# VHH binders against q9lmt1: the designs that were tried, part 43

Target 1, 351 residues: q9lmt1
Amino acid sequence: MLEKESDLTAMEKPNNKHAADSFSSEDLVSPVKKAKKSEEVSGGGEAVAAVGNREAEEDKPSFVSEEKKEFLVEADVAEDKGARHTMEDVWVVLPDASLDFPGTLRCAHFAIYDGHGGRLAAEFAKKHLHLNVLSAGLPRELLDVKVAKKAILEGFRKTDELLLQKSVSGGWQDGATAVCVWILDQKVFVANIGDAKAVLARSSTTNELGNHTEAGNPLKAIVLTREHKAIYPQERSRIQKSGGVISSNGRLQGRLEVSRAFGDRHFKKFGVSATPDIHAFELTERENFMILGCDGLWEVFGPSDAVGFVQKLLKEGLHVSTVSRRLVKEAVKERRCKDNCTAIVIVFKRV
Short names: E, the ipSAE of ESMFold2; O, the ipSAE of OpenDDE; V2, 0.75 times the mean of E and O plus 0.25 times the DockQ between their complexes.

## First folded at step 13 (VHH; framework vhh_7ocj_1)

Design v4 (at its last look DockQ between E and O 0.37; V2 from the best seeds 0.00; counts 0 for: pae E 6.0 > 2)
Fold by ESMFold2, look of step 13:
Structure v4 (fold): chain B 351 residues (1-351), chain A 125 residues (1-125)
Amino acid sequence: as target 1 above (351 residues)
Amino acid sequence: QVQLVESGGGLVQAGGSLRLSCAASGSTFSSYVMGWYRQAPGKQRELVAAIYSKGSTRYGDFVKGRFTISRGNAKNTVYLQMNSLSVEDTAVYYCAAEVEVEDSETGFYYTEYYWGQGTQVTVSS
């Protein structure tokens, strides 16, 4: 069966936050295109009152400044089996994910793979996906968003291709969903297949009177991923064109809840795809942290609820390792999550 | 915009029961996270109960098993069954919905909170 390109979601249509409050999250999608429309007539970088108005500016090394802001990335994971007999969630936390592909761009990688029918597909993805993305040309020197997305897409394709070969030779039918993050320098790429979710916590827009403060206000939760279930329009169309049947319970062939996953070899002929949705955004001072979570987390936490929980703990000065552990403990112990529960909290700190 | 309308409040004797209802607008009700909150005069609004789109529930600690939240997706309605009421349960009870809203320009989803106007629950001794 053909693997469909992930072209259902527009790749970062420009949004403008410079003027009035136009669109939510527009600054997250396309900061470069927003910069083209910004204050082009305002020549801020060259207004230096040097001696006279010529070559004297070059003799003042204090005039050289980098307007680019860097972030420290702090992340940790927590997991709990919940009420299940087995743990089929697998995770990756790599603050330095360069491996054998060195370069000047920072490379960090985080992922959750939610296994079903066994852990074999999730373990395979943990071992191979990031390496396959790097090998497919994930930028290491000059960031190009289109090239990065292409490398991620090819990495998913290659990983599933190799996984399916192992599934045939090993006689197993394991599958896994994925939610993945790559951070290249100041840009974040989010890719997903299935029903795991990535949520961004972002500061509110400052009003003109300046009476809004990020420190004293709730962060806004932005869901960066779209769930892939057979009943959703784009997924339904692909499945039905492939001869798949969506049963009255909303499952493909009466069995599979998700419409995209690694593995699930038997279901690939019925339109199950490993093609990810891929989104990207630029880090600014408004992006505070991200939460990656498997289905189990989100069954007992709404996105805003989880952001508020994490924000409260971060404001108390707790380290990200404690925050991730308390988030999962709350989900399992207090909120009685029945499923495997895994969460990664990724915090962005100014340097 | 999602609109929420509460009903079922009123006066009840301590030890009695009430059932609150909240009718929601919108064709995607089954995907909402629905909740009940309460606020007594001079006090902060607090969570009473929440029910997630897949049916998982959460309760405030003060509920102590006395209340049950449920949802009827076919009728776009969330319910709160309140048993063994005490005078401390006297408050305005608000229905709330947490809704994922797609930004048509970016394709990202942001969360919105919608509130009902509230329904008064008064428990007398």
Scores: ipSAE 0.130, ipTM 0.635, lowest interface PAE 6.0, mean pLDDT 80
Fold by OpenDDE, look of step 13:
Structure v4 (fold): chain B 351 residues (1-351), chain A 125 residues (1-125)
Amino acid sequence: as target 1 above (351 residues)
Amino acid sequence: QVQLVESGGGLVQAGGSLRLSCAASGSTFSSYVMGWYRQAPGKQRELVAAIYSKGSTRYGDFVKGRFTISRGNAKNTVYLQMNSLSVEDTAVYYCAAEVEVEDSETGFYYTEYYWGQGTQVTVSS
């Protein structure tokens, strides 16, 4: 049945205009001059006596050659496919990563690439990333942190660009996360995209832990990487701004969990990026070792737990190759990691 | 500062059940792992159960499917359902969490273990 009604209204309002102004000008000028000359005066020669200035033997500062406290770097890798049908992880262990770019700076490179939806993107990154970083001007003679970071950023960008081109021609749909380390002399650079992690084991300064628990000075586990997941506020905002939708399970378009990766060609338009976070630190006596791991390792290890596990084995005098194998074996067999599991252990020894 | 508070311990008969609860408090609580440990008189502290950030779980060998660890709706709560308890399960049960802490000097994050005060579980014959 019924009924009604009504109206209400349109209101208009208004205009206003103004205004112009102008101001101007001025100019000026010039001047030039001049020259003057002269005079000579000559005066006399008194033969003041040669006081034998005993040259104070300047104590040549004993250049205490700062014995460049050289750090030895020992590293190895282990991998296990776990319960998966295929291994989608790939790794790089290059204690000498100079390749065709010689220089006076030590250059070591370590990386883990965790492939998703296949292995092709991870394999491509393994093949090209370090070369692209070197080609982008990674320092080889003079260490400059800004130059190194710029080279790493450009290397990641160029690698993803080339991968995306190849993915179009090859019909690739996979992507890869990455955790990468470069050691230039005594400077360590850590770069990551996605959810692969790097953990540094660092000795505590003697002063804070007054409790000498008889158990050897516990190493701090420092997480040098931040995960890039679509659900994280900054990443979520970027993805949403690009028109991506994050499902209730935290996946971009219901499919991809990470917000940064190599490849993932179909998700780039939704804001998936290959831009890494980059951190740098100096090797000191406090730096004991690093653990690089895929998401499978970190599913069944906390950072401090992993550091404690590795520290124990190193204290037993085990070689880094045995330590890395035992870490992955612990993850897969004892802790029942269901995913691919890859770890790189990097030990820093002072000489 | 992170605090862990345990509850749900007590006296139970053999074959009985208990549910332990642990609540973490703190302004910025991000845990990589939460878990339960136990220590019986004259024995070393041992892992009972752990749950990782992605939901993977780990149990001690003595658990044999009797106990279940789970997270609450709040990321900062963990439960331990203990069934088929025996006299050998008598111990102080401790909640633990590996928590991320910001290093004020470096701007990096490190992890630390925090422990609860413990809750007594006594199983009578």
Scores: ipSAE 0.770, ipTM 0.906, lowest interface PAE 0.7, mean pLDDT 88
ESMFold2 (binder alone), look of step 13: mean pLDDT 81; pTM 0.793

Design v5 (at its last look DockQ between E and O 0.23; V2 from the best seeds 0.00; counts 0 for: pae E 5.9 > 2)
Fold by OpenDDE, look of step 13:
Structure v5 (fold): chain B 351 residues (1-351), chain A 125 residues (1-125)
Amino acid sequence: as target 1 above (351 residues)
Amino acid sequence: QVQLVESGGGLVQAGGSLRLSCAASGFTFSSYAMGWYRQAPGKQRELVAAIYSKGSTRYGDFVKGRFTISRGNAKNTVYLQMNSLSVEDTAVYYCAAEVEVEDSETGFYYTEYYWGQGTQVTVSS
């Protein structure tokens, strides 16, 4: 039954206006000035003596041949399906990735594609991405970072375009994340879409790390990739502008966690993109190794943890193939990764 | 500055329980992992439990289901529920966090480990 009403009140508060003002002006102009001319003077020719030009022996600049301190690149891969019924991860390890595009620049290519909803998109990317990047004008003679980045962007675009066409004709509904590396001479390019990661192990300059870790010069675990998830503010805004809805579980349309991927044909209209982030750095003596990993690896390893694990095994003198296998074995068997797990370890050795 | 504040250590009888708490502060990004390590006198530091950003957990082999790591409602808090404690569990327990830090040299981010000061856990017979 009972009705009760109560009122509570309207407080108004107020107006204030203020207005002000004006100021102005000024001009100033001026001027032209022109002028003058002159004059000739002629004077005389005294025959100062032929002081013998001692040919200064031009000190031939010792071309210190900058011994192009060549970096040896060693890489290997390991994979395990984990507790999954199928392996949806696909990888590429090409220490020589020149293919039919020869050139004077070293060209190496490494990639992990993590398939979701199937393996077809990942397999397609493996088959076509590098070729599309080369065809788009990846530098082979003269290193140009802008040209290389443009070729990578176009390669990703073209690969997704062709994949989407094939997905229509084939009835494909799957997608794939990617982490990709190109090494052109001594320049490393890292490109990613989704939540696969690249981590660089870099030596710190002696001064900063002195205090805390008793053991040898700790490597910084530099994360060269940013994840593309639907819940992240920039990605969320882009998805929402495209009419996509992010569920309470952080998934686009309640299904897709990542905001960038190859394929995912049904989600492209909701703002899923295959546009990678691209970073580049120069190989120096500070670059020790790189770890590429799928989301399964990074579920059970932090970047610094993974770098520490790999560093220990490399210090034991283990080959990169054994290091990669032990990293994945640690992830799946010891740390109980429940997903597919793939890792590529790339070691940089100064020669 | 990143800080890890530990609490919940103390004296307990064999068969008893303790709950350790750790609160991490002073960083902008979420931790990749948080965990607990222990060091007994004359022994090496060993992993007790860790929890990762996606919620995956791992435990030391000696735990045998007696301990449970969990995250608090605050993103940077972790708890270690320790049940069925034995005299062999006597150690200093350290909270650890792997945290993302901005690299001023490269403009990228790197991760590093931070440690708490440790909390004494003593199990009496």
Scores: ipSAE 0.783, ipTM 0.919, lowest interface PAE 0.6, mean pLDDT 88
Fold by ESMFold2, look of step 13:
Structure v5 (fold): chain B 351 residues (1-351), chain A 125 residues (1-125)
Amino acid sequence: as target 1 above (351 residues)
Amino acid sequence: QVQLVESGGGLVQAGGSLRLSCAASGFTFSSYAMGWYRQAPGKQRELVAAIYSKGSTRYGDFVKGRFTISRGNAKNTVYLQMNSLSVEDTAVYYCAAEVEVEDSETGFYYTEYYWGQGTQVTVSS
């Protein structure tokens, strides 16, 4: 019963699941038994590698150069206003994101910025974040995971700093959440602030006996991001230490549900942060695709449900452009998502 | 370990009502969507109703208006009130949850579906 189980789908993360392991932005090596996990270490809002540390997959790299493991990356986006009168989601799809920063490492970039209180913060982030990350030293020649994470972290800091200056001079109070992906060579970096989510579709094991029918093995949906809401313990603690009040409706000062965002100028003094969680993992034959989505998508799709939906369409031979459009159409038209809905589907094809 | 225990099934006369309950344990109940599925002999398992953590509901097309899903977060229990039952509603009814589980290889969390053992509902004419 594969297909109907995907309909049980709008799950939200428990506050308690991160207490023993951290998705924070700090990239530390965890104890040996956790080395197979993409582990986090707690930090003061620092980005943490989603650790592709476990390169213990010896069978492939023992005799083959890095060039033999390259993957083709195909991606596209779809968006729909939903039932709202305005569209405040903004997106970036750059399969080649080198811009004017030459180098030998592949560089791809994808992002969704979910604006609130207007589009201005989301549009600012679209224009500036990736350039600020490149300028902060995102590796272009020699891959260095720690350097990449530091560049991403600094890019977020710089972008919010400049955005807040424009917010003051322009008299606006817009904010935006973000979910971002960078692909450098075969290493994927995921960064987020707020409640947009990135999900990876990954094979469990090498398919047994080579069978791969339409009823074949479902992919695992790996949630690569932690939501940042004011009600979650780590976020609540930071807010309360800064003098913020979380109202009975779960919102900071009765208004802001997310605890991290670009902008939201008036809430920054209460502990609202633009510091991202940052994770990394290596592309192997097991990683099939990713789905980036704003909270509108995930309100009506559980991660496994969305992965199953996308997998089915890809197996039918549909191009990623059609797959992303059908995913958003399903969310809005069939499942009646009321909010803005934006999704990026990123497909990894082994060559 | 996630555990879902259904109760309230049984034999009922056509036109009658039945209320199913599902007690959940091993996860933070209030954070996750819950649902009911059914499977008649020789048919595929199909969605009956789902209820999301924020209270929104979704129903299978065949149910419209007759069944109501609800949740009691204080009791970690999801309910299915079934009214106006007919012989075609005879099936095994399964409680389900989509719960986040740690991936031991990556340390990230993935979503898995968990199922109860099912409870038989039989509608006699």
Scores: ipSAE 0.125, ipTM 0.617, lowest interface PAE 5.9, mean pLDDT 79
ESMFold2 (binder alone), look of step 13: mean pLDDT 81; pTM 0.791

Design v6 (at its last look DockQ between E and O 0.37; V2 from the best seeds 0.00; counts 0 for: pae E 6.9 > 2)
Fold by ESMFold2, look of step 13:
Structure v6 (fold): chain B 351 residues (1-351), chain A 125 residues (1-125)
Amino acid sequence: as target 1 above (351 residues)
Amino acid sequence: QVQLVESGGGLVQAGGSLRLSCAASGSTFSDYAMGWYRQAPGKQRELVAAIYSKGSTRYGDFVKGRFTISRGNAKNTVYLQMNSLSVEDTAVYYCAAEVEVEDSETGFYYTEYYWGQGTQVTVSS
C-alpha cells in the first residue's frame, strides 16, 4: 500500500557549484546520446505517453461514481557545454522505466550524472544504476516505501562497487555526482550524491514578495536535496574518521570538494561515499513540476528564479521539450553559465 | 532570520557615482544568492543586479554596463558600484538574499527572498 508521506533530509545550506569538472581527455565511452525525446516507446531511453488511460470507453460497474485522480508525467532534458570544451554531464529520461521488470505500478526514472575527471563514471552510472535498482527489488506490483528506499540504496551500492572494479582494471579515476528521481504511481523518490539539485514547484496561496499579480498565486520552490560537501559537519566527521584531511581550501586532500560521488576510487579510503540521501513524497494537486539540474544551472538560477521561469513558459502553453530547452538556453546564452549545463523538467498534469 | 542592512545611499549629481553596501548576517553568507532591486514611486520593484555564490552576475537591461555588483564573502557584504547616474536612477534601492527556510509541516526546505529596509538614492540634475 501507498505510504503517502514526505521525507526530507535537513539541510544547512544550498551550495550548488562544482569546481572540478573542467576536463575530458578521452572519449572512452561507447554510447553517444542519440535520442532526447520521443513518444510511445518500449524500453530504454525514450518517452512514452500514457494515452490509453484517457479512453472514454470504460465499463466498470463497481466504479461508476469514483473520480480517479491520476497524473500524467511529461519530461524532457536539455544540455549545453557552456564555456567548456567537453561535456561531462550525462542524463536519463525514462517516463516508462519498467524495462524488463513488468508490473502494475507506473515506473518513471530521471537522472543527471555530473562527471568529473572524465565521463567514464557518469556513463557507467547511466548504463547500470537503474537496472541495479530494479534488480535490488524496486517495487513493481504493490508500493512499499521502505522497500523502494532499500532497493535504491542497494542499487547505488552495487553500481559503485561494479564501477570501482572497472576503474581498477581500466586504470582511471573518474567520478560522478548524481541526482535521481523514481516515480512509482503517485509516489516520488529523490536520491542524490554530491551537489546536483532537485527542486519541486508546489502551489502556494500568497506571493512572498508582498505583491499580488493578476495571474494568480506563484509556485513555491522546495529544495529536495542536500548537497554533500567535505566541509559539512556529517561529511567532515566521516572523512576525518577515515584519516582524510580537509585542506584550507575546503577540499578533501586538497582536491575533491564533494564528499559523495560514484567512483573517485583513490578517495574512497578517505570517506568519499556513494551512499545517497533518499527522500519520498506523494504527488497531489499541489505539485506542479520538478527541475533537476547540475551545478551549472544553479550557478545562474536560484531555485525560486528557475521555478518562476519554468512556470511562465508552462502557462504560455509550451511543451516540456521547449521549456527545458529555453531554460538551458537562458542559463547559457543570456546568463552566461560557464560550466556544463543540464536540466530535466518533469511536469505533473492531473487527468 | 537573515538581516540585511543597506548603506551608501544619498544625493548625487547627474553623471556622478555612488557605492551601495549591504551587510548580511550569518556565517553562511557565501551561500547566498544576493541582489539589488530598486523601486521608484508608483513603479514596480525591478532587478538592478544579482550575484550568485560563485561570482556569476546578472544586470537589469537599463544598467547597460554602468553598474557593477560584487561580493565580499569575508566581510559578508555585497556592493553595488553605480556610475554615470541619471535622474532616472532615482529610487529606493533594496538589498535581497535568496535563502532556504525549513517548512515545519513537511521538513522540506522552501526558498524565499529576504529584503533590507532600502536606501534612498536621489540623482539631481
Scores: ipSAE 0.030, ipTM 0.579, lowest interface PAE 6.9, mean pLDDT 78
Fold by OpenDDE, look of step 13:
Structure v6 (fold): chain B 351 residues (1-351), chain A 125 residues (1-125)
Amino acid sequence: as target 1 above (351 residues)
Amino acid sequence: QVQLVESGGGLVQAGGSLRLSCAASGSTFSDYAMGWYRQAPGKQRELVAAIYSKGSTRYGDFVKGRFTISRGNAKNTVYLQMNSLSVEDTAVYYCAAEVEVEDSETGFYYTEYYWGQGTQVTVSS
């Protein structure tokens, strides 16, 4: 049945205009001038006596050779496929990563690539990334942080470009996340795409290294990587701007959880990127060790928990190879990680 | 600063059930894990149950399917349903969380553990 009604209204308002102005000008100029010359004057020769300048033996500054506090780097890896049918993780452990690019700078490289939808992208990255970074001008003689970061960025870009070309010709549809470390002399560079993580175990003070009493201050578990997931605000905005849709489960096009990866050829048009975040820090006495891990490790370990676990084993005097194996074994067998699990432990020892 | 507050402890008869609750408070709570530990008199603190950020769980070997850890609707809450309690389960139960904290020195984040004050669970014969 009924009925009603009404109306209301349009309001208008208005205009305003103004205005102009102008100001101008000026010029000026000039001048030149000149020259003058002259004079000679000659005067006399008095023979003031040869005061024997005792050459002050300049105390040659004892170049205290800053004993380049050399850090030894020991690293190893462990992996387990967990409950998965296949292992899609691949890793790189190169304490000497100079390859065909010799130089005076130490060059070590460590990486984990976590493959999704297959292993081909991860294997491709393993084969090409470090070479592309070296070829892009990774410092070998003179350390320059900006040059190193630029080389890493270009290496990632070039690796993804070549991977995408290969993925077209090969019919590949898989992708890979990455966490990568380069050690150039005493400078550490960490680069990541996706949700693989690097954790640094750092002492709070330099003096705390000596008095590790049993109650000693726990090492800080510093997370040097940020995850790149489609649901995160900055990544979400970028994905949406590219026309990608994030489903209620947080996946791009209902399929991909990460917003940055190598490969993922079909998702590149939706804003998936292979551009890494890059951080750099100097090795000091405070840096004890690093843990690189895939998402499977970090599913069942928090950073502080993992650091505490590794620290305990290192204090027992266990070799890094045993420590990495025990970490992965703990993750898979004791903590029931259901995914592929890969970890690299990197120990920094002062010489 | 993050604070953890436990509740739901008390006296229960053998074969009975309790539900422990823990609520985390703080301005920027981002946890990697929350869990429950217990400490009986004269014993070491031991893990009862933990739940990780992606929902994976782990339990102590003594749990044997009797206890269930779960997250609340609020990200900052965790529950421990304890069934089929025995006298050996008598302990102080502590809520714990591994939380992300901004490092003022580096501008990175580190994680640290926070603990509750504990809640007494007593199981009578």
Scores: ipSAE 0.760, ipTM 0.907, lowest interface PAE 0.6, mean pLDDT 88
ESMFold2 (binder alone), look of step 13: mean pLDDT 80; pTM 0.788

Design v7 (at its last look DockQ between E and O 0.35; V2 from the best seeds 0.61)
Fold by ESMFold2, look of step 13:
Structure v7 (fold): chain B 351 residues (1-351), chain A 125 residues (1-125)
Amino acid sequence: as target 1 above (351 residues)
Amino acid sequence: QVQLVESGGGLVQAGGSLRLSCAASGSTFSSYAMGWYRQAPGKQRELVAAIYSKGSDRYGDFVKGRFTISRGNAKNTVYLQMNSLSVEDTAVYYCAAEVEVEDSETGFYYTEYYWGQGTQVTVSS
């Protein structure tokens, strides 16, 4: 009837269930009550208390002691084919991403799909992924983190299922990596397959009115994604159990470097998966902006370097459209990025 | 935690050459970039050269083809070949690396720059 997806069930750890190897600790996000404070909630970060098989950690707010501050989400994209003759990157920027699914929760969506072997898989994902996530039950009225993650997971599964059907009928083998963001109310969900990266610029615990305001302090560049490459232990294990061979150049069957992607039809039998890593965090006054980028951007920018570049331009009062354009221009023209380069800058402003 | 150790500085006559090296050590090392910065007395620290994890490189405008950054066979080592040195190149040269650090607050990794102690380069006329 439907395609079996036992791998999806095995990859997703149930948060706060009776699994013996689950985390007991949470991410702690500390919204400020009075802006003169310079404190960070003690032990607010995650701690690993028990050793176990922990693939992903559920993000939960520990407390909200005041009414949430409303945020304006402003975002834009820039792209450049670089030194390549073709452009295989595809993107989505939807500050209002409700489509035909009305609801009271804010819904925003951003994505970069880095195509390989052609653009067809990336274009299919652009057209179908968000709709499939909505159809799978992405919350539109009452925020439920577990329901949201399950909808995203099912959306990826369904999108790849349909894409592979078209790949068979069309006789092509295109693939695409993805880095995706959904914002529901004030909760941000990040999902990825492959080697595109999402980075969050987050301030210290210093309050806006304190001695170390967000505008006056360097931002921490938090890497929200883990790359999926055939040589990495979890990915290698799955590939080898499926009969795949990782050559000395680090590529599956000598050809595919990434271990997760949409499409890549002939590699699916060797353990290439479209199952995403999914993480979530709460927006507070500390989260300043995010940068999504394909591998081309990160070839010539480290995360802190990129955050510093973007922060400087934002401090100069430049609009996010100019900031994204300048970031990609720097990567391609000044730093001589060889590959396609696409970046989305997502800015969180208080309203 | 990462420690960066520079070597190769010293006194050289104008027109001469020096080769700087930097080795990174620590319990784990994963870097996005390594490079060299310099600071002359009374001036701001400025980029000399950087090399990224995939091997792309970048130079400060003043280099004008005179310097070459390279990575050793072990990816924790970087070199700066400095040719055609002039008095204006006199400065303390710092190795820097952008590395992953586990963030106990969020459980994600963040990145952070680490700096060496510096090595003096003095170019005599």
Scores: ipSAE 0.613, ipTM 0.838, lowest interface PAE 1.3, mean pLDDT 80
Fold by OpenDDE, look of step 13:
Structure v7 (fold): chain B 351 residues (1-351), chain A 125 residues (1-125)
Amino acid sequence: as target 1 above (351 residues)
Amino acid sequence: QVQLVESGGGLVQAGGSLRLSCAASGSTFSSYAMGWYRQAPGKQRELVAAIYSKGSDRYGDFVKGRFTISRGNAKNTVYLQMNSLSVEDTAVYYCAAEVEVEDSETGFYYTEYYWGQGTQVTVSS
């Protein structure tokens, strides 16, 4: 039945125009000047004075051998399929990742690939990414951060290109997120696509410790990765420019949550990218350990929570293999992670 | 600086209910998780309940379905509905939040824990 009604209101205008201004030109030129010459000459005198051979004791430069503070790297992995029917996570733990590319630089590689819609893309990335990074010119003799980052970028690009070709021929529709670490000598490179995370446990400088209680020096849980989700402003803008639509649930085309991944062949035209973010840092005495984790781990652990958990176990003298296993067990069994759960713990020990 | 303010504690009879509230304040507050801990006299602080930013929750083993953690409509609020309270639930209850903080050294963020001052919950027989 009922009808009604109208109302109006029109509110207004405002125009404001303002202006263009032009700031100008100026040339200034000037000049050349030249010249002069002069000569002069002169003379002589002799004086023979006795060269007292003070044997300068050559202060042998104390080569303070910069004791290359060598870091031992210990790492291990744990995984659990959780409540899922299948395990779509794939991992790499290579304390020596030199393979057929020998060099004087230490080369370690660690990665987690979280597959979605299957594990074929994750398995492909596991098989090819590191090799493609090495082949792209990952430094083996002389550490150059720019060269290393370029090699990682090219390795990711090449891996996704090859994966997409296989995806076409094989009918694959899955994708994979990634968190990857390379350790070249004492330089750590972290690369990620998607929502897998790397967390660094770093000691605070002595000056910040003023007010914290008797419990051991709190490690700062630094998140070295940014998530790539379709709903995030920068990623959203990129996706929308590519003609992708983000649904109310935050998914690209109502299906994909991440904005960067390997594979996802059908979503590449909508702006899904395999271009990683890459960060690098130097290992110092402040770097205690790193945790790499899939999204399942980080659903039930905060970064500081995970760092505190791992720190406690390491202080108990537990081996990194036990620590990684307990972390994943805590996530899945105690904290009821509903997804696949994979974690890599990387411990940095000063020698 | 982030501040957590608890409310809703007090005296209740056994079998009774309380609802604790926690409000976080701070200009750049982004929590990874919020939760409740309790500490009884002579006991260690223990987890009561936590809720993560991704929507997962967890409870202490003693909760046994009696308590429910929930987020408020405001991003920075968390509630703990406590039902079927017993004398053993007598403790100081603390709100906690794992908060994202920008790391000026690295240009990344780190997370740290913030704690409330606590609210007394007393359950009488």
Scores: ipSAE 0.780, ipTM 0.916, lowest interface PAE 0.6, mean pLDDT 88
ESMFold2 (binder alone), look of step 13: mean pLDDT 78; pTM 0.775

